# Ledger of designs, part 4: VH-VL binders against ER membrane protein complex subunit 8/9 homolog

Target 1, 192 residues: ER membrane protein complex subunit 8/9 homolog, of Dictyostelium discoideum (Social amoeba) (q55fm0)
Amino acid sequence: MNNNISITTEALSKAHLHSFKHHASSVNGILLGKADKNSILITDIIPLFHTQTLLPMFEVAMIQIEKYCRDNNIDMVGYYHSNQCIANELEPEPIAKKIADRLNNELNNMCFLMISKIEVNRPSGLVSIDKVGSDWLKNRKTLITIDTTSNSEDINEILKRNLQNIKESQIYDFEEYLSNPTRDWLNKSLVL

## First folded at step 3 (VH-VL; framework fv_zilovertamab)

Design b35 (from z13 with heavy chain S50Y)
Fold by ESMFold2-Fast, scan of step 3:
Structure b35 (fold): chain C 192 residues (1-192), chain A 122 residues (1-122), chain B 107 residues (1-107)
Amino acid sequence: as target 1 above (192 residues)
Amino acid sequence: QVQLQESGPGLVKPSQTLSLTCTVSGYTFTDYYIHWVRQAPGQGLEWMGYINPSGGSTSYNQKFKDRLTISKDTSKNQVVLTMTNMDPVDTATYYCARGPYLWGEGRYFDYWGHGTLVTVSS
Amino acid sequence: DIVMTQTPLSLPVTPGEPASISCRASQSVSSNLAWYQQKPGQAPRLLIYGASTRATGIPPRFSGSGYGTDFTLTINNIESEDAAYYFCQQYNNWPYTFGEGTKVEIK
């Protein structure tokens, strides 16, 4: 795996808003951007599920996302997962490890990020999970950087403003799209 | 008609950098991955790496990772292999090859370029 | 890395006879296995993918079988133009790896 991961403030904001919208449940999604030999740059995310992830529905989502990526000059570069707030841990759930295995076999050069609370020692709120043997384990050595080139505002301030404006209610995941096809699963009209 | 064509120098001196270009035609450039595979004289095939022509993401065989870079130029329908610090053991025929893009199809190679022999000698 | 072992390494065959080439993976690769033909001075040509699916334009005398670790490429009623090297390739696990090749020679 890469030791350097960078995520834009916009992509990071979307991931945290997805988690906040469904604070009492696990959420997950796909990281989009570019992966090269030394680093992964994440420039967007696609929220997927906020209840139980069913593997057949995950496969449907992957096909749809891949078509979007091909047409929009962007790649799938990883996976994010957030455990239920009540669990309050960064250990990947069994379903998260299965999804990570499936993606890793398809992409070969990807990252797996757990979402948690933003803290002084965890400024992005993200923790890298690396494949060790046949298991997925937390790796504190992986550098996760917030890319502020397009927006230099502090992530905590961006989240405060967006929560004050109830922007979490406007972020939709693929599960919501499956229930109501009028939902914008790409979140293209969402301004953060 | 699908066509892949490699171009580049046939002779490289030890310690120099190799640069090979793969030009594709007959299909939409972003619809398929491009891989590089080499074959030393009288030996088997060795996968080197790939590039996703959509976003430009790459994946490399660990054996080559510290010397190999694969890049693309979508406007020219080209993929470029760059490999530093060439050694006589790197003498081989280098192929670019097309692989499926779509989820679940796997990474086999349905069309290959003709190959270019690169000899590393003083 | 998954090691792919081919047997035999050399196979002399008379035209019209069947030929079989075996490929064994050091660990399971499911059905994610391809076969290629390479004639002297030419690039490899895809014959079979997904262990048993014949590629477009490949004659029906070529067939593949197997799952997991043991795979076979079969050429029924071999023709003189089938003299070539044959390679298996797994694409179940990164890095993708090839067998060492089997040289099929016509007597």
Scores: ipSAE 0.722, ipTM 0.875, lowest interface PAE 0.8, mean pLDDT 88

Design b36 (from z13 with heavy chain S50W)
Fold by ESMFold2-Fast, scan of step 3:
Structure b36 (fold): chain C 192 residues (1-192), chain A 122 residues (1-122), chain B 107 residues (1-107)
Amino acid sequence: as target 1 above (192 residues)
Amino acid sequence: QVQLQESGPGLVKPSQTLSLTCTVSGYTFTDYYIHWVRQAPGQGLEWMGWINPSGGSTSYNQKFKDRLTISKDTSKNQVVLTMTNMDPVDTATYYCARGPYLWGEGRYFDYWGHGTLVTVSS
Amino acid sequence: DIVMTQTPLSLPVTPGEPASISCRASQSVSSNLAWYQQKPGQAPRLLIYGASTRATGIPPRFSGSGYGTDFTLTINNIESEDAAYYFCQQYNNWPYTFGEGTKVEIK
């Protein structure tokens, strides 16, 4: 089971900035890092879509990401999703469940994280979604920790500073790359 | 010429730890997953797990998860299977096998090592 | 876990005859099915993947067919060197599972 998930401050900041940039729409992306038996360490994030996920384009993005991973000694380890501003923001949308099924069949050992508000009871703003039978359901027992070994700054302070500096406008996703190939959708130059 | 070669002890005592090494050659190590598959004498094939040669992520058959670890050493083009608390029922020929890496290509095994017989006996 | 059932488990065949081996999955595996040949004392050899695609170097007398739950490996005009065990494997769902194997014996 995926009961021990950790994400670096940098990767977490990227995911939240992607969501903030497109707060009125659903966003999604791929989690990169390393997955072991009962633990997943997420060290980077690749943003994908901010409007509608078209499965053929998702397939193309997966091939490109795997080529990147192969060359950079890093693996795909999961999927993140943020719903449009709606009452059930933690309930995975049908498309999110389809993508999670597709990724689970390829990776076998992966996590599915929903992005929500950072709160006392949810310090990362992330909620784990586990496969139960044929469905994907929120798992309140999954511990998601912020790995602060590379950056000990509080995530709330980092996000506040990045929003003040309008860093969300500098993060690009795969969908933006499809519209303009000059966009750095891997965000290698982004400093947070 | 693609080659996979298993090496390790042929005899292990009950409760001891097994360590097998798979050395690959003839292709780029990070281009393919490496799987471990075993076969007990006179029985069928049983998938144990795989390792992603890029980041080292692993996936295990639930049956073996608690005592099986697969690791890699990219500098040596090697994958290591470690299994703790060996039991006589673990007596089998152990194979490492190569599988496709890229998205959508599937999890079948195009090249296999010669296999190494591991007997667990006191 | 998906259970793969092979029939028959033993198949005696005379050279020149066709041989057919069936593999049934307990739930749909789409076309994500492979077939392997294993001769005594040797490692398995990939014959077919994607239910019907021949692996590199495999003679055209070997063919695979099927989709969903029912699959067939056919060996047309069987030769003496085809005496071996044959296994199907699904890779649609983790964990990947194999059939029990079919022993093809030349009479």
Scores: ipSAE 0.759, ipTM 0.886, lowest interface PAE 0.7, mean pLDDT 89

Design b37 (from z13 with heavy chain S50R)
Fold by ESMFold2-Fast, scan of step 3:
Structure b37 (fold): chain C 192 residues (1-192), chain A 122 residues (1-122), chain B 107 residues (1-107)
Amino acid sequence: as target 1 above (192 residues)
Amino acid sequence: QVQLQESGPGLVKPSQTLSLTCTVSGYTFTDYYIHWVRQAPGQGLEWMGRINPSGGSTSYNQKFKDRLTISKDTSKNQVVLTMTNMDPVDTATYYCARGPYLWGEGRYFDYWGHGTLVTVSS
Amino acid sequence: DIVMTQTPLSLPVTPGEPASISCRASQSVSSNLAWYQQKPGQAPRLLIYGASTRATGIPPRFSGSGYGTDFTLTINNIESEDAAYYFCQQYNNWPYTFGEGTKVEIK
């Protein structure tokens, strides 16, 4: 994969808030934005699960996200995952690799990011997972940059403010929606 | 009702850049992928690439990736194919085609433009 | 890349007879296979997708079957207007690939 990956401060903050809200468990979600020939720009994320990914429910979520993307001029461009255990926290779990394969078959040349529960802000807490043959392996050489064009504020300051305002309690994922349909798992009203 | 139409030059000189436009009508532009497929004399159909008209994300056949760019103009319901460094072997009829934008549906082509013949010669 | 092999490459038939065209993939494509008809000077026209689902407006004399690597397009009671090239296409793996084509000629 010859892709430079860029993520906005808002999208990155959202992903970290999802991870913070469920610190003791694995979390995952979909990256939204635009994938070009040699670059992927991530401008939003949609949180999915915080305990166990059930593949049939994942399929249902993907259908809904695809409809959202068509209506909002944005594309699915990848997947993020954060492991429940600190040990091997940046190694993709088997379920994460299976989801990445499923997405790659639909999207072609997507990105797959592991999110650290330990190093949130320094450097970015992100590691790229690239497809090598039939496997998915960490590639720390893949360039991941924070896109500050829409918000030049330091990600550290944004995250501190959001945590002080307990914004992690206001982010909802698809799994929470399944338990309470009033939850907006697309987080359209979330202000960071 | 549903229509796709290619337009662009019929003749391109070697080493020049090709630009073709696909204009669509009769459906919502963002509801379907647009693909480019070419057909050279003596060969079959060859998939070149696609664009997602929602966000503009592209996917290319590796054979063309270093020369090919696909872009969109939502205000005009148009998709543009640009290919650099044209060679006589690129002489072909170029088609744009519509494909499903539905999770799990696959990517067959339900409507095609009429095609435009591009001849590469001096 | 997945290679799609069509047989026969040329198929002369008389009106009213059935015609069958085979398409073989170099590896499994599940049911992710489409068939197209192309008349001289015209764009391809979708006939079948998902190996066996007939596209809107396609006459019932056209049918598709198969799964995995072996697929067949059948035209029952062939009509003179069916003289054309026929192509299979897999959409299971990137890049999407087409068969070489079969020329159906009416005697």
Scores: ipSAE 0.717, ipTM 0.867, lowest interface PAE 0.8, mean pLDDT 87

Design b38 (from z13 with heavy chain S50F)
Fold by ESMFold2-Fast, scan of step 3:
Structure b38 (fold): chain C 192 residues (1-192), chain A 122 residues (1-122), chain B 107 residues (1-107)
Amino acid sequence: as target 1 above (192 residues)
Amino acid sequence: QVQLQESGPGLVKPSQTLSLTCTVSGYTFTDYYIHWVRQAPGQGLEWMGFINPSGGSTSYNQKFKDRLTISKDTSKNQVVLTMTNMDPVDTATYYCARGPYLWGEGRYFDYWGHGTLVTVSS
Amino acid sequence: DIVMTQTPLSLPVTPGEPASISCRASQSVSSNLAWYQQKPGQAPRLLIYGASTRATGIPPRFSGSGYGTDFTLTINNIESEDAAYYFCQQYNNWPYTFGEGTKVEIK
């Protein structure tokens, strides 16, 4: 397993905006970047679902994402999930574990991140989930850092500005695309 | 036509680093993963690791992870295997092999390089 | 790691006879199983993937079957050019693993 995970402020902001847009629901998506033997760098994310994840539609999304990755010199490197229930916000739901297993079978070298609130002791708002035997369990020893080399601005300032400008309403996921094909779920035009 | 060709030194002394290059042609470099597989003399095949030709993400067999690095140069259509601290038991023919890229296709190897014999001896 | 066990390890056959090679996985690999042919001094050549799908250019006398833990490669009406080592490979679980190989010899 990777011990070091880094995420850019832009990717992190997108993941949090997806969660904020659907605060009453579970959300999930794919992490993009580069996975090395000692570290994973996440430079973008693609939002997938905000209600139920249908595995056949998830498979369709994966095929489209891999074509996008090939054209953009970027790889799928992991999965993110945010729970609907605040009392269990860091426990992966059964569907999240199934998706993580499926992705792990394709990538092997990947990360699984749960989204929570940004706190002083958790600056990214992310918690790493590792595979232990046949289960997926929270790992507090995995280091998650915010890569600010792509942006000098603090994530809290970026997120505050984006929420004030109601940017969460402008991020689209794959589920929204399924109901309206004009939605850009790759969010190529989104400015944060 | 599709071709994969390994190149590198045939002889390595114990404790030295091995560097092998796989050059591919006849297809679009980013359309397939490149894997490394080795075969000790008279023995079976052993999967070592792969590289994603798009972003350069790698995955290694845990047995080799601490010594093995796979990298790529898209402009040259090349993948490089680097393995440190070579030992006589690492004597083998090393192959690069092409595997499917897309989700759900699996990782079998449809084209192989000719192989390069690396002998580790003092 | 998944262990792949091939039987027999050596198989002498006469041209025109059928040959069957078995491959057993230590745990289920679904249909994620490939077969390769390797002649002396040459790289392996893909014969079958997905347990039963013939690779492009492979003669129809080669066929694969099986699912889960038990797989068979069958060569019907074997020809002298088929003398080679044959390996199975699972690609269901990391790390990918190969069988020991079966040497098919022409009498």
Scores: ipSAE 0.779, ipTM 0.889, lowest interface PAE 0.6, mean pLDDT 88

Design b39 (from z13 with heavy chain S50M)
Fold by ESMFold2-Fast, scan of step 3:
Structure b39 (fold): chain C 192 residues (1-192), chain A 122 residues (1-122), chain B 107 residues (1-107)
Amino acid sequence: as target 1 above (192 residues)
Amino acid sequence: QVQLQESGPGLVKPSQTLSLTCTVSGYTFTDYYIHWVRQAPGQGLEWMGMINPSGGSTSYNQKFKDRLTISKDTSKNQVVLTMTNMDPVDTATYYCARGPYLWGEGRYFDYWGHGTLVTVSS
Amino acid sequence: DIVMTQTPLSLPVTPGEPASISCRASQSVSSNLAWYQQKPGQAPRLLIYGASTRATGIPPRFSGSGYGTDFTLTINNIESEDAAYYFCQQYNNWPYTFGEGTKVEIK
């Protein structure tokens, strides 16, 4: 497995805002960037679903994202998931493990990250999930670093400002795009 | 006309680094993965690794991970394989091969380069 | 890693006869299987992908079948130019793996 995962401040902000927008439900999405043999750098995210994930709809989303990646010099490098309050927040739900298996078969070199609360011992709010045999289990030993090269502002301050400006209402996921094709599921116009 | 062509040294001494270049033409470079596959004399095929032509993400067979690096130069339509600490058992014909990019189409190889024989001997 | 086992490793055939090559995977690979032909001194050539889909330009005498762990490449009415090595490849699970190859010889 990759021991080093790095995520930009902007990508991390988008993932947390997606989770905040749908705080009472599970959310998921695709991580974009570049994967190498020793590291994965995540520079953007594509939010997918905020209700029940249906695998046929997931397949459609993957085709659309792959086309975007090919045209934009960026790769799919992983998956993020955030549990609803009723589930244990760090344990991947069965559907999350099924999605991770599907992605792992297609991408081969990927990461699976659970989103939780930002804390002193978890500065990014992210926990790595690794494949162990046929199961997916949390791995707290994997380094997850916030890449501040493009934006040195503290993630907590960015999230505070963006929540005060109600920016979570301006982030759209693929599920919202399926219901209304005018929604920008790539969030290219979103300023954080 | 789709073409893939490998180039590099035919002879490498033990402990030295191998560098092979795959130059492609006749299609859009970013539309297909490029894979490296080798074949020892009289033996079967062995998948080594691949590179995504878009972002440059790589995936390696664990057997080679510590020694192998695959990189790309989109402006030249080239993919480069670099392998360190060559050993006589690495003597093989090295191929680059093109594979489908699109989700769900699979990782088979529709076009192959002609191959370059690399002999590792003192 | 998934191990691909080919039988037979050597197959002498008479022109006009059908030839069959088997490929067995150590675990299910669904239909994610390809077949390649390789003549001496040449690169492999894709024959079949998705277990049964013929690649562009491949003559209809070549056909593939199977699902899961057992696969067959069939060459109907074998011709002298079909003398070559044949390899199966699974692409269901990373890393991608090949069978050891079958040498088809014209008697």
Scores: ipSAE 0.730, ipTM 0.872, lowest interface PAE 0.8, mean pLDDT 88

Design b4 (from z13 with heavy chain D31E)
Fold by ESMFold2-Fast, scan of step 3:
Structure b4 (fold): chain C 192 residues (1-192), chain A 122 residues (1-122), chain B 107 residues (1-107)
Amino acid sequence: as target 1 above (192 residues)
Amino acid sequence: QVQLQESGPGLVKPSQTLSLTCTVSGYTFTEYYIHWVRQAPGQGLEWMGSINPSGGSTSYNQKFKDRLTISKDTSKNQVVLTMTNMDPVDTATYYCARGPYLWGEGRYFDYWGHGTLVTVSS
Amino acid sequence: DIVMTQTPLSLPVTPGEPASISCRASQSVSSNLAWYQQKPGQAPRLLIYGASTRATGIPPRFSGSGYGTDFTLTINNIESEDAAYYFCQQYNNWPYTFGEGTKVEIK
């Protein structure tokens, strides 16, 4: 039960570019940053899959991400998901709920964010998903703020520029890394 | 040799704030979670919370959430527990304990500090 | 919260005899269960994790078994140095919870 979620412009841009690159598919990834008592700050993201999430491959990705986090003074703090089906775009798919349960059991203090593929120009394009009993349900009451401390430019202008420069073609997820180990799934060389 | 050592006041008055420091040595600070566990005299163990050694993310037992803060200083190899509004029922031995970091390894505690007894009394 | 129930509360044993301590979880914890030993005036010491994996340096006379809700710690050929409190701990669900403890006494 995090009351406030904040995401940097850079992290938010990466998540939307991942979704845009695979606009006709479900995508997911891990949110990185710091989780405190009543707030989560997301400062980076790691894109994971753009087709089917195979749980054994998800486990492998988690181990590799944690090793990266340990060496880089950053934590796993949540999960993002974008649905393939537009008709119920913000309702978590069964696989998304299963992954969120697995992460919640390991991280305890985490957030789950759904990305809209339709309305990239709304303020964050994100909706919080909270655990209610045994289910995961959208909660629009959860405040999601864009942290502009490192980049005060409007997210919509950043996304517009990055799409004009076809930056979505330069973002790689872990699934692409499994197919070609030369792909930078950490996207450290990506300039947005 | 892995060592964890708690330090802080042995006596706290009701309504005051407790501050305990856990200093670790003999391993790389960022490779293990640090947890706080307490034990009232003659009672069982109670998990209070933990801190991720990398980014400093914290997890708290709901029972303590509104009073408890855990923080770290990587340069000193220290974790600090702060708990406000102490009450006589908070009288206990407080332990810091080391837990696995990596995904899937679980949250058990392989090394513990010696413990520090904190008595809450006027 | 998952409640961990240990039985018995106290267990008097004679050196060389086996001792068994039970731990029951109020819901399934899979194999995510640890056992600790605590001697008077000392901090707890990890014995078993993952229900059945012995921690480094723990004598082979200690063994753990179980899955789901029912777990057992067994001490074969108990030695006088094994007089202590023993606690189980689940780490399947937050918050992590401990059993009440079992006092093993040498008679």
Scores: ipSAE 0.759, ipTM 0.880, lowest interface PAE 0.6, mean pLDDT 88

Design b40 (from z13 with heavy chain S50L)
Fold by ESMFold2-Fast, scan of step 3:
Structure b40 (fold): chain C 192 residues (1-192), chain A 122 residues (1-122), chain B 107 residues (1-107)
Amino acid sequence: as target 1 above (192 residues)
Amino acid sequence: QVQLQESGPGLVKPSQTLSLTCTVSGYTFTDYYIHWVRQAPGQGLEWMGLINPSGGSTSYNQKFKDRLTISKDTSKNQVVLTMTNMDPVDTATYYCARGPYLWGEGRYFDYWGHGTLVTVSS
Amino acid sequence: DIVMTQTPLSLPVTPGEPASISCRASQSVSSNLAWYQQKPGQAPRLLIYGASTRATGIPPRFSGSGYGTDFTLTINNIESEDAAYYFCQQYNNWPYTFGEGTKVEIK
């Protein structure tokens, strides 16, 4: 497969902050950008849930996100998930696989990324999950790169600074928006 | 008032590249997906691929993926189909068609272009 | 790929009679099925989507039914202008696929 996945430093920072904010639970969200036959570029993310993903709430979120995308020259290009269970960190939970199936039926050309620890052999902290038959399995061959064109600062330094400034408390997901409509689920006012 | 219009060469030689343009009018370009569908003479319809008019993301029928590229120019309300290494078996009427954009609305085609016949012959 | 099989391939009908066209999917497509009409030299025209919802401007004599793998397009009180090819299309799974078409001929 010739798939290359790139994510901007800003989008990657938001995804990790969402995960850090809810480190004791599973989180998920939608990846935004552009998907071509040879590559996917992720330029933003929309955090979704941190408690329980109920399909009716997920469907409502998808409709709102697509309306936003339509007006902002950007597409839904994938899904991210972070497990609460550290021992099975990279194995997608049943709900994650169900959501990925639903997205795959709608988008077809998409990526599914698990959020994990940033390591020398995993600089983005992201692991690609591919559909194999009827299951979703970790792909050891997909290259995920960080697009530093807009911000050349090291992701580890960005996350360190943002955690010191407790910026994870300022990122809001769609679940928080449903409980309080004044919350910015697009996080446009968030400065990292 | 909604119109889709295909344009491009009617004759292509084997091994050459086909380029077709779909120009749309009568609605907001970014509100609907644009699909390409072809029909060989006397045969059925084949879905080839789509483009999201917002960000430009594409999805292709695997049968055509190695040869097919779909692109857009929002400023002109145009979608372009490019297909390499044309073969006589690719002789068909090529249609662009409009489909619903929003999540859950389905991927049927509510408006079609008039179609353009592309003959591949030496 | 999901294979869509239409029966009959040719359907001669007398004006005023009902006509029925069957479409069978090789696996369930839920209600994600559309029907199109195509007259010679013209582009296809959407008749039905979601298995049973009539598209805007389509006369009430056209109706669709079915779910899962078996679908029917019915034309009540068929008129001479209804002579055309009819195609079903599933949009449940990628790639989207069409039936081979049914030619409705007026006797």
Scores: ipSAE 0.780, ipTM 0.896, lowest interface PAE 0.6, mean pLDDT 89

Design b42 (from z13 with heavy chain S59R)
Fold by ESMFold2-Fast, scan of step 3:
Structure b42 (fold): chain C 192 residues (1-192), chain A 122 residues (1-122), chain B 107 residues (1-107)
Amino acid sequence: as target 1 above (192 residues)
Amino acid sequence: QVQLQESGPGLVKPSQTLSLTCTVSGYTFTDYYIHWVRQAPGQGLEWMGSINPSGGSTRYNQKFKDRLTISKDTSKNQVVLTMTNMDPVDTATYYCARGPYLWGEGRYFDYWGHGTLVTVSS
Amino acid sequence: DIVMTQTPLSLPVTPGEPASISCRASQSVSSNLAWYQQKPGQAPRLLIYGASTRATGIPPRFSGSGYGTDFTLTINNIESEDAAYYFCQQYNNWPYTFGEGTKVEIK
């Protein structure tokens, strides 16, 4: 009946760093991990765009991510999106719904997460977007757990440390790769 | 060359659990999805579920979701189908089949195992 | 679930004649359709995928066409070894579904 979603502190931290690096724009990316019949575990993420998503370039990125997944024994399990504007911070944008439809058509199972921008004195928000009929709608009743099995440290402390070390400057997305092919948008060498 | 081979019991009693193993050879295990498809005597084909050979993510036909589990063992090049609470109506030939992994290519089945007939009777 | 309907269910043909089998989907499946051949006691064999692409090793007398909801498998100049069941399969939406099958019999 319910999808139980778990995301590791490391994966969530990477998504927030991507969002923070491009604080003045919307960002998106792919969630990696494993999906079972009633649960999805997210253990990594791959950042995609920070200005606008062109669907043909998204298709190219998916082919590259698929190869990475095969080589690294991990699956694509969903999509994350972070809106630029605080007024609609957790509402899925039309382009986000379009991408979610495309992924839902291809993947064995998936989740769609909206994340809010990091603010100094404001907790970040995280909400599941579920498919209802032909639309994608916020569902605060969908269980989302931060998986602390490998790292019991609070996500806010991890983010604080990574921001102090300017780790957001070391994370690259696919859009940056298109401008400079030397950028590792799969972030295989990123150390948090 | 490419081969898929099902193995498991040919006879299961009602209410018992079925376990079938699909062993593959002749290609890299993680390059293709593995699907399970069954065919009741004199009936058509019915897709049961699939497993992504990379991370092990599964997809099940909702008809079977509550009693079907598909798992993999990459070190043995094997996929295992487990189905609980077997009923005489589950009597069928069970096939494992290989499908493309490539983004945008789709899930058709290019190579099939020979099939294992599973009879459910007391 | 998408329902796949095949017509005819039984098709007697004389060697050298063309044979055509239709497959209709209850909703659009784009070009995400495959055709399989199954002889008694054997596993299915892939003939066509992507509605019109022949699988490796499949003779050119087999061809597929169609898009959306209506698809056709054509066997031109049918041979005795083509006597078998033929199934269509959509892979546009989960669960993947098959047609009920067409039995091609040589007269």
Scores: ipSAE 0.568, ipTM 0.825, lowest interface PAE 1.5, mean pLDDT 87

